# Ledger of designs, part 1: VHH binders against Exosome complex exonuclease rrp6 (rrp6)

All scores and structures are predictions.

Target 1, 81 residues: Exosome complex exonuclease rrp6 (rrp6), of Schizosaccharomyces pombe (q10146r442to522)
Amino acid sequence: GREALMIYRALHDWRDSVARKEDESVRYVLPNRLLIAIAASKPVEAADVFSISKQLTPIARMYVEDIVKVVQEAEKLYNEQ
Below, numbering starts at 1 at the first letter of every chain, in headers, positions and changes, except where a header shows other numbers; Kabat numbers aren't used for antibody chains.
ipSAE, averaged over its two directions, is called F for ESMFold2-Fast, E for ESMFold2 and O for OpenDDE. V2 adds 0.75 times the mean of E and O to 0.25 times the DockQ between the complexes of E and O.
[cut] stands for letters that were removed.
Atom coordinates printed by the task and the answers are left out, and those that the model quotes come from them; centres of patches stay.

## First folded at step 16 (VHH; from w1 with Y56W)

Design x1
Fold by OpenDDE, fold request of step 20:
Structure x1 (fold): chain B 81 residues (1-81), chain A 119 residues (1-119)
Amino acid sequence: as target 1 above (81 residues)
Amino acid sequence: EVKLVESGGGLVQPGGSLRLSCAASGFTFDDYAMGWYRQTPGKQRDLVADITSGGWTFYGDSVKGRFTISRDNTKNTVYLQMNSLKPEDTAVYYCAASEYFWGEDYDYWGQGTQVTVSS
């Protein structure tokens, strides 16, 4: 739905920023399929992200709390519309 | 030694069904995303279906609604239920395992199993 799309876009932008910051490929930071799955499941804590997929690179694991925050912020913005 | 062994392929009529299995060994199965790909001679290998360690699934457009991927971590096995098969589904089907790049790069591949759909 529209909410999931908003979350996906937020995650996508976040991923790009992290990729630039860490000098890594966007795929290495977080693959597109995981962006979609995370946007759909809307995790509320790090454990929820790992329950979606254990296929996280070291850099993705390092930023797992940020992933959750991005999701929460996007949800909040959606609800304020 | 890592091993992926596909089974369940064969010859079926259009509209028929097959269930593929992939038995995995030599790695921590429940930490990996599993996938099915298919390939015909002279063409690239295409994604059929993927499933994360958490059970989230993705399907190729041509098989949505007809195929179902699932996994049993207690048996280290991934399955592909194929219903309403069509001649264009004819291909060698490969099982794959991915540690970091679900749906993109895979670390391990099976030898493949032939699926032929023909009247």
Scores: ipSAE 0.568, ipTM 0.823, lowest interface PAE 0.9, mean pLDDT 93
Fold by OpenDDE, fold request of step 20:
Structure x1 (fold): chain B 81 residues (1-81), chain A 119 residues (1-119)
Amino acid sequence: as target 1 above (81 residues)
Amino acid sequence: EVKLVESGGGLVQPGGSLRLSCAASGFTFDDYAMGWYRQTPGKQRDLVADITSGGWTFYGDSVKGRFTISRDNTKNTVYLQMNSLKPEDTAVYYCAASEYFWGEDYDYWGQGTQVTVSS
């Protein structure tokens, strides 16, 4: 849906930023499959992300709270439209 | 030693069904994403279906609605239910495991099982 797409775009942009910051590939920051699943499931806490995948890349795990925040901010923006 | 052993392949007529199984050992199965890929001679290996450790699934476009991937963590086994099979589904089907789910990159692979769809 439109909301999931908005979340996807926000995560995608966030991923690019983190990739540049950490000098890592975008895949290592947040694999495409995981990005799509997160956008679809709309986690509200870190545990929800781990429910998608028990194993996250080290950097995804490190940024798991930020991932959730990006989702929340995107949802808020969607609801304000 | 890590092992992935596929089974259930064979010869079927168009419109038929097969159920592939992949028995895993040598690693913590519950923590890994599992996948099925297929390959024909001279061509690249293509995604059929993936399933995360949390049970989220992804399918190749050509098999959506016909194939279903599932897993049984109590048996360390991943399955591929293949319905409405077509001649173009003919290929060697490979089981794969990934510690970190990043698309088509996997840590371990099985030896493959032949699936042939022909009238």
Scores: ipSAE 0.716, ipTM 0.869, lowest interface PAE 0.6, mean pLDDT 95
Fold by ESMFold2, fold request of step 20:
Structure x1 (fold): chain B 81 residues (1-81), chain A 119 residues (1-119)
Amino acid sequence: as target 1 above (81 residues)
Amino acid sequence: EVKLVESGGGLVQPGGSLRLSCAASGFTFDDYAMGWYRQTPGKQRDLVADITSGGWTFYGDSVKGRFTISRDNTKNTVYLQMNSLKPEDTAVYYCAASEYFWGEDYDYWGQGTQVTVSS
């Protein structure tokens, strides 16, 4: 949907910025299939991310709370339109 | 040693059904995403379906609505229910397991099981 696409774009952009900061490939920051699943599931806390996949890459685990915040901010912007 | 063993392949007429199973051992099954891929001679392996450790599913466009992936963590087994089979579903079907990069890179692959759909 339009909301999931907006969340996807926010996560995609966030992933690029973290990859630059950490000097890592984007897939080690947030693998593509996990990014898509997060955009569709719309987690409200870190536990929701782990409910999709019990194992996260070390860098995704480091940033798991930031991932949730990116989702929430994108949802807020979508609902304000 | 990690082992993935597929079963359930065979010959079936168009419109028929098959159920594939993949028994896994040698790793913590609950932590892994599992997938089914297929390969036709002369072509690359293509995604059929993936299921995350948490039960989230993805399907290839050509099988959506006809195939269902599921897992039973108590039996360390992943399944593929294949309905409304077509000749183009003919392929070797492979089970695969991935901890982090499901949908992209898989750590382990099974030996494959042949599915043939022909009248």
Scores: ipSAE 0.440, ipTM 0.748, lowest interface PAE 2.0, mean pLDDT 91
Fold by ESMFold2, look of step 16:
Structure x1 (fold): chain B 81 residues (1-81), chain A 119 residues (1-119)
Amino acid sequence: as target 1 above (81 residues)
Amino acid sequence: EVKLVESGGGLVQPGGSLRLSCAASGFTFDDYAMGWYRQTPGKQRDLVADITSGGWTFYGDSVKGRFTISRDNTKNTVYLQMNSLKPEDTAVYYCAASEYFWGEDYDYWGQGTQVTVSS
């Protein structure tokens, strides 16, 4: 729905920023299928991300708590509309 | 040595059902996403279904509601239950395994099993 789309856009923009900062491709930061699954599952903690996939790329693992924060901030904005 | 062994293919009439199995060995099965892809001669392999290590599923649009992917981590096996089969489902079906890039790149592929849906 609209909420998952808002979360997707937030994660997409966040991923682009990390890819530039780390000088890596976006797929190494967060593969697109995993990004879609995260936007749909709406994790509230890092364990929820690992429940989708036990293996994350090293960069995604390094940023897993930031990923959760991006999701939660997007959810908050959605609920305030 | 990694091995993916598909089974369960065959000839079936339209409207029928078939269950594919893929037995995996040579890697930590619980850590990998597994998928089923299919290919018709002269075309690229198309997604049928993926299942992540955590059980999250993805389906191709043409099979949603008819096919179910599942995995049994105690048997290192992924399944594809195919119901309401149509002639358009005729293809070679491949099992695949991917650690990080499911839906995009797969580390390992099986040899394929033929599914034929015809009167």
Scores: ipSAE 0.469, ipTM 0.755, lowest interface PAE 1.9, mean pLDDT 91
Fold by OpenDDE, look of step 16:
Structure x1 (fold): chain B 81 residues (1-81), chain A 119 residues (1-119)
Amino acid sequence: as target 1 above (81 residues)
Amino acid sequence: EVKLVESGGGLVQPGGSLRLSCAASGFTFDDYAMGWYRQTPGKQRDLVADITSGGWTFYGDSVKGRFTISRDNTKNTVYLQMNSLKPEDTAVYYCAASEYFWGEDYDYWGQGTQVTVSS
């Protein structure tokens, strides 16, 4: 839906910024499949992200709280529309 | 040693059904994403379906609504239920395992099982 799309876009932009910051590929930061799953499931805590996939890359694990924060902020923006 | 062994392939008529199985060993199955790909001679290998360790599923456009991927972690097995089969579904079907669920690259591959749909 529209909300999931907004979350997807927010995560996509965030991923790009982290990739540049860490000098890593966007795929290594967060694979597209997981990005889609996260946008669809709308995790509210780190455990929800790990429930999607037990195997995150080290950098994804390091940023797991930021991932959740990006999702929450995108949801808030959607609800304020 | 890592092993992925496919089974369940065969010859069926159009509109028929098959259920593929892939038995995995040699790695921590519960932590891996699993997938099915298919390939015909002379063509690239294409995604059919994959499933995360958490059970989230993704499907190729041509099989959506007809195929279902699932996994049984107690049996270290991933399944592909194939309904409403068409001649264009004819291919060698490969089981694959991925540690980080890249969605394109997989760490391990099976030898494949032939699926033939023909009247």
Scores: ipSAE 0.645, ipTM 0.859, lowest interface PAE 0.7, mean pLDDT 94
Fold by ESMFold2, fold request of step 20:
Structure x1 (fold): chain B 81 residues (1-81), chain A 119 residues (1-119)
Amino acid sequence: as target 1 above (81 residues)
Amino acid sequence: EVKLVESGGGLVQPGGSLRLSCAASGFTFDDYAMGWYRQTPGKQRDLVADITSGGWTFYGDSVKGRFTISRDNTKNTVYLQMNSLKPEDTAVYYCAASEYFWGEDYDYWGQGTQVTVSS
């Protein structure tokens, strides 16, 4: 829905920034299919991300807590409007 | 050596059902996403369904509601239950395994099993 699209866009923008910082392809930061699944599942902690996939790319694993924060911040913004 | 061995293909009439199985060995099955692709002559392989190591499922639009992917980690096996089969489902079906990039890039492929849906 509208909320999942907002989360998706937040994750997409975050992924671009991390890819630039790490000098990596965006898909190694957060593969597209995983990004979509995260936006739909709305994790509240890192364990929720691992419940989708036991194996994350090294960069995604390194940033898993940040991924959860991006989701929660996007949800907060959605609920404020 | 990694091996993916499909079975269960065959000839069925429209509206019929088949169940495909893929027995896996040579890697840590629990850590991999598993998937089914299909290919018709003259076409690229298309994603039919995949299932993450955590059990999340994804389906191609043309098979949603008719096909069900599942996995049994105790048997290192992934399944595809195909119901309400249509002639356009006719294809070679391939089992695939991916560690990180399920839905896009797969590390290992099976030999394929033919599914033919015809009157």
Scores: ipSAE 0.449, ipTM 0.746, lowest interface PAE 1.9, mean pLDDT 91

## First folded at step 19 (VHH; from y2 with E99M Y108H)

Design a4
Fold by ESMFold2, look of step 19:
Structure a4 (fold): chain B 81 residues (1-81), chain A 119 residues (1-119)
Amino acid sequence: as target 1 above (81 residues)
Amino acid sequence: EVKLVESGGGLVQPGGSLRLSCAASGFTFDDYAMGWYRQTPGKQRDLVADITSGGWTFYGDSVKGRFTISRDNTKNTVYLQMNSLKPEDTAVYYCAASMYFWDEDYDHWGQGTQVTVSS
């Protein structure tokens, strides 16, 4: 829905920033279909991300807590509108 | 070391059903993403369906609602249930495996199994 789309956009922008910072492809940071699954699942903690895919790339694993934080911040903004 | 062996292909009439199986070995099956792709001569391989290690599924647009991917981690096997088959489904079907769930990119491939849908 609207909440999942808002989360998706937040994750998409975050991924772009990390890709530039780490000089890596966006695919290596977080593939599109995994990003979509994360936005739909709305993880509360890192374990929720691993429940979708047990293996994350080294970069995605390094930033897994940031992924959760981005989701939480987007949910907070959605609830404040 | 990694081995993927497809089975269950064959000749079937339009409207029929087939179930493909892919037996996997040489890696920790539970940790891997698995998928099915198909290829018609002269064309690139197309996604049919794939499934993450955690059980999330994705389907190609032309097979949604007709095909179902599933996995049995106790048998190290991934399945493709193919219903309401059409002549357009005729192709070689390949099993694929990868540690990371890439956007339609896989590290290991089987030899393929032919599916022919014809009256």
Scores: ipSAE 0.481, ipTM 0.771, lowest interface PAE 1.6, mean pLDDT 90
Fold by ESMFold2, fold request of step 20:
Structure a4 (fold): chain B 81 residues (1-81), chain A 119 residues (1-119)
Amino acid sequence: as target 1 above (81 residues)
Amino acid sequence: EVKLVESGGGLVQPGGSLRLSCAASGFTFDDYAMGWYRQTPGKQRDLVADITSGGWTFYGDSVKGRFTISRDNTKNTVYLQMNSLKPEDTAVYYCAASMYFWDEDYDHWGQGTQVTVSS
């Protein structure tokens, strides 16, 4: 839906910034289809991300708490518009 | 030693159904993403369906609504239920596995099972 698209865009932008910071490809930071699943599942804690995929790349695992924060922030913005 | 063994292929009439199985060994099945791909001679392998270790599924556009991927972690097996089969579904179907859920990039492949949809 609309909320999932807004979350997706927030994660997409976040991934770009991490990729530049870490000098890695965006897909190594977070593959597209995993990004889609995360946006749809709306995790509230890191365990929710691992429930989608038990294995995350080292970069994704290092930033898993950021992923959750980006999702929650996008959710709040959606509910407040 | 990673092994992926497909079964369940064969000759089916248009409109028919078929269920493919892939028995996996040599890795922690519960942790891996699994997928089904298909290939016709002279063409690139195409995504049919894949499934994350947590059970999230993705489908190729041409099979969406007709095919269903599932996994049974107690049997280390992934399945592909194929309904409403068309001649265009004729291909060799490959099981695939990877520790990370990549965008259509898998580390391990089976040897394939032929599916032929024809009168």
Scores: ipSAE 0.521, ipTM 0.789, lowest interface PAE 1.5, mean pLDDT 90
Fold by ESMFold2, fold request of step 20:
Structure a4 (fold): chain B 81 residues (1-81), chain A 119 residues (1-119)
Amino acid sequence: as target 1 above (81 residues)
Amino acid sequence: EVKLVESGGGLVQPGGSLRLSCAASGFTFDDYAMGWYRQTPGKQRDLVADITSGGWTFYGDSVKGRFTISRDNTKNTVYLQMNSLKPEDTAVYYCAASMYFWDEDYDHWGQGTQVTVSS
């Protein structure tokens, strides 16, 4: 769907910025297939992200609330178009 | 010590079914991503199916709709139900495990089980 694609692109851009900030590979921040699953599941809280994968990399875990926020902001923008 | 032991391989006719099992030990099974890969001689290992610790599944294009990956966290076991088997499915099938759900990159591998689909 168009909404899931919009969420995916938002997460992709967010991941690039975190990878640069933390000097880590994008893969270590959040693997692509996990990005896809998160975009499809549309988490509303951190627990929803952990319901997909119980183990997140230390960087992903540190930023798990940001991941949820990015998803929710993208959903909000989609619904306002 | 991480250990992955595949079983359930064998010789089966086209159109038949097999169920592969992978018994896992040496790590907290519930927390790990699990997968099945296959390899024919002279080729790289290809993704068949994998499953996140939370139960999300991904399948290779050639097996989608025919194969089903599942996990039983009470038995520390991952399964591959293989239906409508074709000669092209002939390969050694490997179980794989990783703490993090990487993009088709796994930390631990079993020794494999042979599946042969032939009349």
Scores: ipSAE 0.537, ipTM 0.790, lowest interface PAE 1.4, mean pLDDT 91
Fold by OpenDDE, fold request of step 20:
Structure a4 (fold): chain B 81 residues (1-81), chain A 119 residues (1-119)
Amino acid sequence: as target 1 above (81 residues)
Amino acid sequence: EVKLVESGGGLVQPGGSLRLSCAASGFTFDDYAMGWYRQTPGKQRDLVADITSGGWTFYGDSVKGRFTISRDNTKNTVYLQMNSLKPEDTAVYYCAASMYFWDEDYDHWGQGTQVTVSS
């Protein structure tokens, strides 16, 4: 739905930013399939992300709390519309 | 040594069903995403279905609604239930394992099992 799409876009933009910051590929920061799953699942804590995929890349693991925050912020924006 | 051993393939009539199994060993199965791909001679290997370590599933467009991927971590096995089979489903089916659920790369592959759908 529209909410999941908004979350997807937010995660996508975040991923690009982190990729540039860390000088890493976008797929190393967060694979596309995992990004889609996170957008659909709408995790509220880090454990929810790991419940999707038990293994995360070192960068994704390091930023797992930030991933959750991006999802939460996107949800808030959606609800404010 | 990492092993992925497919089984359950064979010859089936159109509209029939098959259930593929992939027995995994040599790695921490519970932590890996598992997938099924298929390939015909001269063509690229295409996604059939994937399942994350957490149980989230993805399907190729051509098999949605007909195929179901599942896993049993107690048996280190991933399954592919194939219903309503069509001649175009004929291919070698490969089991694959991925630690990080990469977009297009997998860490381990099986040798494949032949599935033939023909009247």
Scores: ipSAE 0.768, ipTM 0.892, lowest interface PAE 0.5, mean pLDDT 95
Fold by OpenDDE, fold request of step 20:
Structure a4 (fold): chain B 81 residues (1-81), chain A 119 residues (1-119)
Amino acid sequence: as target 1 above (81 residues)
Amino acid sequence: EVKLVESGGGLVQPGGSLRLSCAASGFTFDDYAMGWYRQTPGKQRDLVADITSGGWTFYGDSVKGRFTISRDNTKNTVYLQMNSLKPEDTAVYYCAASMYFWDEDYDHWGQGTQVTVSS
């Protein structure tokens, strides 16, 4: 749906930023499959992300709270449209 | 020792169905993403379906709507329900286990099971 797409885009942009910051590949930060899953599931806390997948790299785990924040912010923006 | 054993392959007519199973042992199954891949001689191994530890599924474009991946953590088994099979689905199907998706490598692979779709 449109909301999931908006979340996906936000996560995608966030991922790019983190990849540059950490000098890591975007896949290592967060694989596309997990981007899609996270965008669809719309986690509200870190535990939700881990419930989606334990297949998180150390860097993804380190940024798990940021992932949740990005999702929440994207949802907020969607609802304000 | 890590072991992935596929079963359920065989010969089926177009439009038919098969259900593949992969029994896993030797690692903490619940922590891993499980996947099915297929390969024909001379071609690359392609994703059929993956399922995260949390049960989220992903499918190759060619099988969406026809195949369903699922897992039973109590049995350390991953399944692939294959419906509306086509000759193009003929391949060796491999079970795979992965701790991570990022590296496109999988930690463990089965030996594969042959699926042949032919009239």
Scores: ipSAE 0.739, ipTM 0.889, lowest interface PAE 0.6, mean pLDDT 95
Fold by OpenDDE, look of step 19:
Structure a4 (fold): chain B 81 residues (1-81), chain A 119 residues (1-119)
Amino acid sequence: as target 1 above (81 residues)
Amino acid sequence: EVKLVESGGGLVQPGGSLRLSCAASGFTFDDYAMGWYRQTPGKQRDLVADITSGGWTFYGDSVKGRFTISRDNTKNTVYLQMNSLKPEDTAVYYCAASMYFWDEDYDHWGQGTQVTVSS
């Protein structure tokens, strides 16, 4: 739905930023499949992200709390529309 | 030793069904994403379906609505239920295991099982 799409876009932008910051590929930061799964599942805490997949890269694990924050902020913006 | 052993392939008529199984051993199955790929001679290997350790599924566009991937962690087995099969589904189907989705090369591959859809 529209909410998941908004979350997806936010995560996509965040991923690009992290990739540049860490000098890593976007795929290594967060593969597309996991990005989609996270956007669809809408985790509320780090444990939820790990429940989606244990296939998180080391850098994704490092930023797991930021991932959750991005999701929460996107949800907030969606609800304010 | 890591092993992925596919089974369930064979010859089927269009519109028929097959269920592939992949028995895994030699690694911590619960920690891996599992997938099915298919390949025809002279062409690239394409994603059919994969499933995360958490049970989230992804499908190739050509099989959506017809194929279902699932896993049984108690049996270290991943399944591919293939319904409404078409001749274009004819291929060698490979089971694969991946620790990370960022790795384009899966960590482990089976030897493949032939699926032939023909009238």
Scores: ipSAE 0.693, ipTM 0.877, lowest interface PAE 0.7, mean pLDDT 94

